# Ledger of designs, part 5: VHH binders against Uncharacterized protein YDL144C

Target 1, 356 residues: Uncharacterized protein YDL144C, of Saccharomyces cerevisiae (q07589)
Amino acid sequence: MSRILVIGAGGVGVITALSLWLKKESDVSLVVRSDYDRVLKHGYTIESCDYGRLEGWRPHHIYSSVEDAASAADNQGYNYIVVTTKNIIDGPVNSRVSNIIRPVLEKNKELHGPQLTTHILLVQNGIDIEKEIWAEFPREQYRYTVLSGIQLIGSTKIGSGHISQVGQDHLSCGAFDPQDAAAIQAANDFVRMYSNEGQNFVEFDPRVRYSRWKKLLYNAAINTSTALVGLDVPRCLEFGVNKKSTEIEVFHPAMREIIAIAASEGIIIEEEFITMFTEITRKKVFKPSMCVDCEKGQLMELEVILGNPIRIAKRNGVATPTLSILYNLLVLVQAKLKERKGLLKFDEKTATLVDE

## First folded at step 1 (VHH)

Design g01 (framework vhh_gefurulimab)
Fold by ESMFold2-Fast, scan of step 1:
Structure g01 (fold): chain B 356 residues (1-356), chain A 121 residues (1-121)
Amino acid sequence: as target 1 above (356 residues)
Amino acid sequence: EVQLVESGGGLVKPGGSLRLSCAASGRTFSSYAAAWFRQAPGKEREFVSAINSGGSTTYADSVKGRFTISRDNAKNSLYLQMNSLRAEDTAVYYCAADRLYWGDYSEYDYWGQGTLVTVSS
């Protein structure tokens, strides 16, 4: 049986652990931080459109930290690390994905050498999210692969130990490096272990970069705009000038810019997806994850959703007027959130940012 | 800035109902998440229910199915409909509002003065 460590106990992470647990083909460990004491004593309350209602649910193992999980693995290690936390490149150094997974990879390197390969599955939004891991952990020194997990799930933690899932559990899993045979095999194995016939949909993704650019049509246009204004998608669409300006002047231009950036890399995204992504939540009172993060006072996945696309555009000579305005305004929203968390300091007497 | 004023508290018999109101003034309330908390004599303040700016709701297990939180943004008002009241629901009920945080979060930016609900056995 594969040993799987799920890091992140938000809506996505808990449902991920539940699906793996229900399949009964893996040993599932979950890292639970703020809710650890409640979950250890009472388990999770889960209301799922796919898996039903569960009370007092727990995976096989629960740990309060990645360090504790790594220590508890002893000489066995983990076959998979599933990272479902927000990917906030501009956040605290300790919250970077490479630093989060480091205890497991260091333990594996020390005790197992090349004997155990750990498969790192990033169930996170954005583009170029795998590059930090490759840069930080030289593959000659560490034994691992990096896998992409794309979820279009609507799952939210609505209270301590309480998860509500209203969108279907649909996971697309593939290899970031299409030449890495071990990663391809690991992705196929994960699909098999995650699949629960009649309850979820999970598939192998043969075109990871295509799938990530395609999802960015929604994330870079709609998650961003809703986060900036603090409104759900239907309100953004209805409140526009003549009930049209939001989709015509904001969403569609941003989506077209994403298509142009993908095309600059040789990846063609079909124009019909502009209409599909605009319509998919038009009549659902739904706040995308970036908007919810702002409302909870949590930092946004700004750099992986807008920063990295814009940097790619600049390198490839693609104009991004709409994405750049959204990005620069959201940089200010992010700074406001950082200031409130004590991560950024402003001196009111001199009216200047403290550079350090 | 927003100021909150609760009303609707009072004495009620077990099994009865009460509707609490919270009137917001100052900035437009519609951009804020709002919550109800309560504090019984000699106990810590506990979460009751919350509603975000988009209308999504969450409830403490002890009140789920009995209490309903709602809002009217045109009237800058928050409501708590309390049904099937029990002696253990006796507490001072507080309205809270915050622009960024919602749900079971104890440090909301704005708080009302409270309204007393007494359920007599």
Scores: ipSAE 0.000, ipTM 0.103, lowest interface PAE 21.8, mean pLDDT 87

Design g02 (framework vhh_gefurulimab)
Fold by ESMFold2-Fast, scan of step 1:
Structure g02 (fold): chain B 356 residues (1-356), chain A 122 residues (1-122)
Amino acid sequence: as target 1 above (356 residues)
Amino acid sequence: EVQLVESGGGLVKPGGSLRLSCAASGFTFSDYAAAWFRQAPGKEREFVSAIYSGGSTTYADSVKGRFTISRDNAKNSLYLQMNSLRAEDTAVYYCAAEFGTYLWDSREYDYWGQGTLVTVSS
């Protein structure tokens, strides 16, 4: 039985743990931070369009920290680490994905050495999110694979220990390195363990980088624009000049720039997806996750959605006028959020940023 | 076993030409971007040229118009045609393959060859 540690107890993480638990093919541990005491005493209340209504639900194990999960007395190591937290590269250093998973990787190395390969599944938005893990954990010293999880799910934590899922659980899982046979096998095994026939949809992704660039058409054009202006998608489209300027001058140019960047590294994204992603939420009064993050005062996944694409574009000689303007304005929005959280300090007397 | 093996290096006079080859094995070469890097004695490894899986090419400014990168996916091979060679081109040339991004950053490459020496002198 595979031992799986899910890190992140938001809407995505809790439903991920539930699906694995319902399949009965894995031993599921969940890291719960702010809601730990509530969940330990009363479990989760879950209202799921796919899995039904549950009261008092808990996975096999609950820990208040990754360090506690790694050190647990019953810990034989983890076969999978599923990371569902937001990937905020420019956030606090201890919140970096590599630092979050480090205690588990070190403990697995101590307990099993070459006998256990740890499969790290990143259920997070963006491009190049796996590069940090490869850089921080040299392949000569650690046995692991890195897997991509793209989850198209509408799941939100609406209260302490209370999850509401209104969008279908659809997971696409594959290997970041398409030539890593162990990663491919691990991804296929995860798909099997996650699958609940008639309740969710889960598939193996043979083209991880293609899928991530494709999703980025929506994230880099629409999540970003809506976050900047604080409007839902239908309002952005209807409020444009002649009900056309937003899609023609903002969304479509940003999407075309993403297509050009993907093409610069040999990945062709079909032009029809520009229309598809523009239309998919045109008549749904829906605020994308980055817009919601801004409104809640939470840091945005800015670097993995815009920063990394723009860096790839610069290296490959691709012009990004629309993405660069969006990025530089959102850098200011991100700084405003950091200042409000006490992560950034400005000296009013000298009118300068207080450098660390 | 994944391997990249370079060949074609040697001694050549300034203004001469040389063709380097790189044979890939143990992985599906056609899915990878591939590049040539070089390292001269006492210097850092520098980017020379890269070719994407789809066939698009990029070149360092120092070699543009003189070098041509190409690939043959049926033979799992990468080539570098070097014309109008200069003393400054003297280096060990390395073949590298990667996931399909950041072609100019040597730290991004997944697989590396052992290198082949090119000496340009009179």
Scores: ipSAE 0.000, ipTM 0.115, lowest interface PAE 17.8, mean pLDDT 86

Design g03 (framework vhh_gefurulimab)
Fold by ESMFold2-Fast, scan of step 1:
Structure g03 (fold): chain B 356 residues (1-356), chain A 122 residues (1-122)
Amino acid sequence: as target 1 above (356 residues)
Amino acid sequence: EVQLVESGGGLVKPGGSLRLSCAASGRTFSDYAAAWFRQAPGKEREFVSAITSGGSTTYADSVKGRFTISRDNAKNSLYLQMNSLRAEDTAVYYCAADLDYYEGSWDAYDYWGQGTLVTVSS
């Protein structure tokens, strides 16, 4: 029985832990931060379109921090670390994925040496999110694989210890390195442990980088634009000049730039996805996650959704006029959020950013 | 992923020359942009030179005209030819690689070697 640690107790993380727990093929631990006391005493209230209504639900183990989870490994360690937190590269250093998982990875190494391979599953948006892990944990010192989780799920925390899921749990899991046989096996094993026939949809992803570039057609064009203007998708489309300028001059050009960047790496994305992603939320009053983050005063996943694609484009000589304008304006929005949180300081007397 | 190992550091006199090498293993190095950074005792890590996967180069003003960066993709290797060395060139030199190209931003590079010491003194 695999031991699995889920880090992140938002809508995605809690449903991930629930699905694994319901299958009864793994020992599930969940890191719960702000809701810890409530969940310890009363468990979770879950209203799920896939899994039904649950009250007082808990996984096998609950911890208030990653450090506590690592300390409680009881000499068996963790086979999987599932990271469902937002990936905010330009946020505080201690919030970086490599720093978040480090206590668990170090403890696994200490307890099992080279015997245990730890499978790190990143259930996060963006491109090149795995390279931070590979850079920070040299293969000669650590035994691990890095897996990609792409989740299409409408799950939100609507109160302390209260999760509402209204969109079907759909997970694609694969290996970031398509040549890593151990990672491929680990991904297939995770799909088996996550699958609940008739309740969710989960599949092995044989083309992780393709799938991530494809999802960026939506994330880099629509999540970004809606976050910038604070409007849901239908309003963005209807409020455009002649009800056409948004899709023709903002969404579609941004999507085509993503396709061109992917092509510069040898990955071909079918043009039909431009229409598909524009249409799928045209009549759904829905604010994408980046838009919701801005409204709640939370930092955006800016670098993994726009920063990394633009840097790849610059390296490969691909022009990104639309993505670059969106990125540079959202950098200012991100700075505004950081200032409100006390993460950066502006001196109004000198009209200068206080640099450290 | 890629692993980097530097070599070629040592003690040289002012005005001398030294060639640093960086050997890459793992994933094909030709897919990566690569750079040299250096760190003197008690100072921040500073940019020295970078080269794109296509071979375009850039240099810090302090080394322009004296240092030359080059790569050999067939050997998965990166080089830094250092001429007219000065006392202020004394530092630990690091090889860095990334799928993205970052001019002058050391904190953006993801793959790093362990460093090789260059001492310029009489």
Scores: ipSAE 0.000, ipTM 0.104, lowest interface PAE 21.2, mean pLDDT 85

Design g04 (framework vhh_gefurulimab)
Fold by ESMFold2-Fast, scan of step 1:
Structure g04 (fold): chain B 356 residues (1-356), chain A 119 residues (1-119)
Amino acid sequence: as target 1 above (356 residues)
Amino acid sequence: EVQLVESGGGLVKPGGSLRLSCAASGFTFDDYAAAWFRQAPGKEREFVSAISSGGSTTYADSVKGRFTISRDNAKNSLYLQMNSLRAEDTAVYYCAAEYDWTGELYDYWGQGTLVTVSS
């Protein structure tokens, strides 16, 4: 039976753990931080359109930290680490994915050596998110694979230990390195263990990089713009000059730049997705996740959604006028959020940023 | 409960026509955009056509001019009229409302209906 550690107890992480638990093909551990005491005593209250209503639900194991989870599994190890937390590479060092998973990889290496391969599934937005893991954990020393999870799901934590899922659980899982046979097998195995026939939709993703660039058409154009202005999508469209400037001068140019960057590395994204993403969301009164994060005072996944695409563009000679202006303005929004959280200090007497 | 139920699939010869239907229940269909997707065995899911709540339509280049998407809000139904069918149109066709290619909106899917185009 596969041992699976889910890191991140938000709407996505809790439903991920529930789906794996319901399938009964894995031993599921969940890292719960802010809600730990509540969940330990009372379990989760879950209202799921896919999985029904559950009261007092717990996975097989609950831990308050990744370190505790790693220590508790010292004789078995973990076959999968599923990371559902926000990927904020410009945030605190301890929140970086490589630092979050390090206790598990070190423990698996120490106790199991070449007998256990750890499969790291990143259920996170963005491009090049796997590269930090490859850089921080030399493959000569650590036995692991890195998998991509693109989860399309409407699941929100609405209270302590309380999850509401009103949108169907849709997961695409694949290997970041398409030449890694072990990663491909691990992704197919995860799809099997996650799938609950008639309840969710789960598929193997043979084109991880294509899928991630395609999702960035929306994230890099619409999540970013709405976060910058603090408006829902329909307001952004309706408030534009002649009800056209937002889509024609902001959204569509940003999306076309993403398509050009993807094309520069050999990945073709169909241009009809520009119209499709814009039209499907035109009359949906909602704020994308980056906009919600800003309003809650939480740091944005800025670098993985805009920073990394722009860096790829620069390496490949692709012009990004629209993405670059969005990025540089959102860097200021991110700095404002960091200052409010005490992560950034400005000295008003000298009018300068305090170093370190 | 939000449910989407597809119907109208079947076996048809090349050049033939089929009309797919999708019945929506458990939500106010009028307010939601809807789309058709298809998936052939061993291949990734492919976008076919979408219709906004206001009636604006979008088509994949491979089906443009051959397929027509429409909706009947009074019947909470979505349709796909497929003409001049080709062997490469063979797939399971899925109805989606609130389909979210972005991860920001809810995904509602039907169970699919099989369309086979073969002589």
Scores: ipSAE 0.000, ipTM 0.288, lowest interface PAE 11.4, mean pLDDT 87

Design g05 (framework vhh_gefurulimab)
Fold by ESMFold2-Fast, scan of step 1:
Structure g05 (fold): chain B 356 residues (1-356), chain A 121 residues (1-121)
Amino acid sequence: as target 1 above (356 residues)
Amino acid sequence: EVQLVESGGGLVKPGGSLRLSCAASGRTFSSYAAAWFRQAPGKEREFVSAIYSGGSTTYADSVKGRFTISRDNAKNSLYLQMNSLRAEDTAVYYCAKDEYGYWDTSAYDYWGQGTLVTVSS
């Protein structure tokens, strides 16, 4: 059976581990940080719209750190590393995805060399998130594939060891490199191991880059705008001038710019998705993840949702007036969060950023 | 603001060696990808070598085995050790920094002014 390490014990990561555990086709390890002592003693309390109510649940193995999980891999290693953490590339260096997974990749290399291929599944928002992995781990030194996981799920940690899932577990899994036969096989194998018929929806994604650009219609327009103003989606729509200005002057222009950037790479996104993504949460009092992160004082996934799209636009000569204003204002919000956390320091006497 | 300043260029005979340095000033981040590019007279700017936030490196095929990229993060400095230099290595060498460490060398945000390397008899 496949050995799978899930990194990130938030709403997504815990439900991911639960689905794999329920299928009984894998040996599931979960890295649990802040909740480790609680989960070790009492397990998880889970309230899931797909999987029901569970008390005292835990996967096959739990570890307090990635390093401990890597050390405990013994001579078997891990077949899959599933990363469900926030991808905040402008955050601390040690929190970067490549640095998080490095202990596991190094241990697998030591134990198995080229005999074990490690499948890295990034269940994270954004575009170009796989490129850091390819850059940091040369293919001649490491045997691995990089897989894309796109989750449409409403799952939140509401207390220590307590998960509430109110949106269906919907996972699309595919290969970032559509020419990598091993990655395609690994993605199909993961879909099989994750699928629980009648409880979740899981599919192989043959067009990963298309799917990620498509999801960015929502993330780059709506997650960003709501985070900036601190309002749920229905309030943003209703509070606009004549109940129209937000969607017509903010959401739709941002979405059209994303479509134009995707088109500059040869990827066509259907115009109907502008309407679909605007309507999907119009009548649901819902704060997107970036808005929630900002309100909790946590850094936002700003670079993978806006920074990378804008960099691609600049390279390809695509104008992004709406996305650029949203990005530059959210850079200031991100800096405010970093200052509050002690990651940035401002000297009020000189009125300058202390950059050392 | 970020300013990149290259140094270490000069005239060298074929088979010789040079070490280029790139110093970053102004606002700097501990995490970045940094790269060397070069532009020969009458040609387009081409990639030479890159180093990523975790320390892995890449090289253009024309320089593999002869050039070594390295950095000193504490000094915010990037280096290129050039050995077994050839006449074809004659170019202005540019330092470039991607603030967030992405591998896409075409999208580097910060560029230096360049340092001239001439390999001739």
Scores: ipSAE 0.000, ipTM 0.259, lowest interface PAE 14.5, mean pLDDT 86

Design g06 (framework vhh_gefurulimab)
Fold by ESMFold2-Fast, scan of step 1:
Formats: C-alpha cells, sequence, structure tokens
Structure g06 (fold): chain B 356 residues (1-356), chain A 122 residues (1-122)
C-alpha cells in the first residue's frame, strides 16, 4: 500500500486526499494548517458533485506541518508527495516548493533497506516548475521523480473544514522527464490509485510539456489580464471596445505568443484552442485563481505563468510584446502585494527601494 | 472601499418569518462565494448558510428546511429567507463574502458586514 502525503488543504488538496482515501489503495496523510484544530476534532464537511456529501471526514492521518508528517512514528517514509500549494518562486524562501518538501526528502533519504524513491507530484500551474526541485536536490544524493498534475476542478473552501466542489474532478498525471521510466511508472500507478470509476476522470498524460503549454493559453492571457483589472472574464470581454478589443488585442495576441514559444521548443498547439479557451468562460461569471489571489492580497503565481515563458522566449528568439507588457505590469502588482505584507520596504524620504 | 451592509432584522414571534438582505459594493460580488453567520449574546460566531458564486447552497443542520439562501448578482445582493423562526435563532446575523478560488483557499470569507439583529420572542 502506497503512503501518500498531500500538502495543501485547500479545495484541490482536500478533494485529492478524499479521492485517494475512497479508492482504498493508499495510506493518505494530509497537512492541514489553519484548520488543523477543527479538522482534528470534527473532520471535514464535504459537499461534492462527484463524491457526495460527507460529514466528519478525515484521511488516515492529519498533520499540522510537513515536518511532523516526515517524522511519522512508523518511520516508513512517503512514496508520493502531492503538492497542491501555490508556486510563488519570487516569494519568501520558506514558502518555496523545494523548502516545503525538504523534510520528507531528507527523511526518506535516511531510510535503509530497499531505499524509497519519493515521487513528487506537482499539482500546480506553470512551466519549468520541476527545475527548482532538480536544482535543489542533486539526483546523485536523492532518489526521487517529479510528476506533473493538471487538475481541472471547481473546488473551494467555504468555511473552516468545509469544502464545496461544483466542477467535476478531472486530473491528468504524467512525468516531467518523458525518458524517466520510473517516473512514467509512478504516474501510471498514481492514476490507478486516484481513479474512482463513475465519480472522477483521471488519465495518464504522455505529453506533460504540451499539456502545460496548452493550459498556459488560458493562464498567461486570461488569469493575468483579469488579475490586472480585477474583473471576471465575461466583464473583461463585454467591457472591451465594441465588445471585441479584449479578445482581439489582448487575449488572442497573448495566446498566439504562447503558441510561438511552444513551437520554438518543437511543440505544436492547435490554433482552435485560442477560440476554445476564450469561449469556455465567456458566459460563466468566474474570476481565475490569479485574480482571486490578488484580491485576497496573496502573492500571485507570476513567475511560473509569465516569467518562465518569457525567459524561454528570450533564449529562443521569440518576440513577446503582449506577454511582456502583462508581465511587467503584474510585477508592479506583485510588488504592491509584497510591500503590503512587509516583504518589500520603500523609503519615501529618499524615494528608493530598500532591499536589505 | 469594500462594503457589505445587512438589513431586514427585527423582532418577530416564534413561528414567524423574516427576510434578511445584504448589499455588496466595492467589488465584483458575482465572482464571490457568500454566506450568513450569526452570533448570539455571549457566544462565538456560527455558520448558518452559504451560496457559491455558481449557485450551490449549503446549510447548518439547525436551519436546514427552514432557511433559504439566495443571491441576485444584478443587484449585488445576498438574501436569507427565514421561516418557522425559533427563540434559539435570536442572534446578530452577519453577511460574509470570500473570493472563489480555482485551486487554493486558505481563509475563505475575507469581507464581513456589521450585522443585523434578529430577536425571536413572544
Amino acid sequence: as target 1 above (356 residues)
Amino acid sequence: EVQLVESGGGLVKPGGSLRLSCAASGFTFSSYDAAWFRQAPGKEREFVSAISWGGSTTYADSVKGRFTISRDNAKNSLYLQMNSLRAEDTAVYYCAAGPYDEFYSTDHYDYWGQGTLVTVSS
């Protein structure tokens, strides 16, 4: 039986833990921070379009920190770490994914006998998100694989210990390194353990980088634009000049630039997805996650959604006029959020940024 | 400025009905989950009912079947229809809103109103 640690107890993380728990093929641990006391005593209240209504639900194990989870009494380590937290590479050092998972990787490394391989599943937006893990954990010293999870789900926490899921659970799981046989096997094993026939849809993703570039058509054009203006998608479309300027001058050019960057790596994304992603939320009053983060005063996943794509474009000689304007304006929004959180200091007497 | 303003509270006899309203301004209400909470004198705030941005509703067991939550996004308004009121429903009722989060939700209800008093007494 695989031992799985889910990090992140938001709408996505809790439903991920529930699906694994319902399948009964894994031992499921969940890291719960702000809701720990409530969940420990009363469990989760879950209202799910896929899994039904549950009261007092708990996974097999609940921990208040990753460190506590890593130090589990039976000391057998974790076969999978599922990370559902935001990936903010320009945020505080302790919030970086590599630092969050470090206690588990160190503990697994200390285990002896048949040494465990830790499969790190990143259920997070963006491109090149696996590279920090490879950089921080030399493969000579640590045994692990890195897996991609792309989850399309409408799940949110509507109160302490209370999850509402109104969009179907759809997960695509694959290997970031398509040549890593162990990662491919681990992804297929995760799909089997996550699958609940008739309740969710989960599939092995044989083309992780294609899937991530494709999702960036929406994230890099629409999440970003809505975050800048604080409007839902239908308002952005309707409020444009002649109800057309937003899609023609902002969304579509940004999407075309993403397609060009992917093509520079040999990945072809079909032009039909420009229309599909523009239309998919045209009649749904919905704010994407980056817009929600900004409104909550939380740092945005800016670097993995725009920063990394633009850096790839620069290396490969691809022009990104639309993405670069969106990125540089959102850098200012991110700085505003950092200043409000005390992560940046500005000296008004000298009119200069204070870095140290 | 983000504001939530409750109205419709008052004195009502057991078995009576009241409709609470909450007017939202300063943010795109239609993209937010919204909820009603209540606080009786000397007690902590408790959950009553919630409605997602997509229209899904949930209710505390104590009010299920008696209360109905609804929203009117065109009017930036949230409502709570309270029927078959009991003395135990006496409390200050608060409107709350939290942004819908596609992937992550740590603290769901960030915006709160000032409250409206509901007294159920003969």
Scores: ipSAE 0.000, ipTM 0.152, lowest interface PAE 15.9, mean pLDDT 85

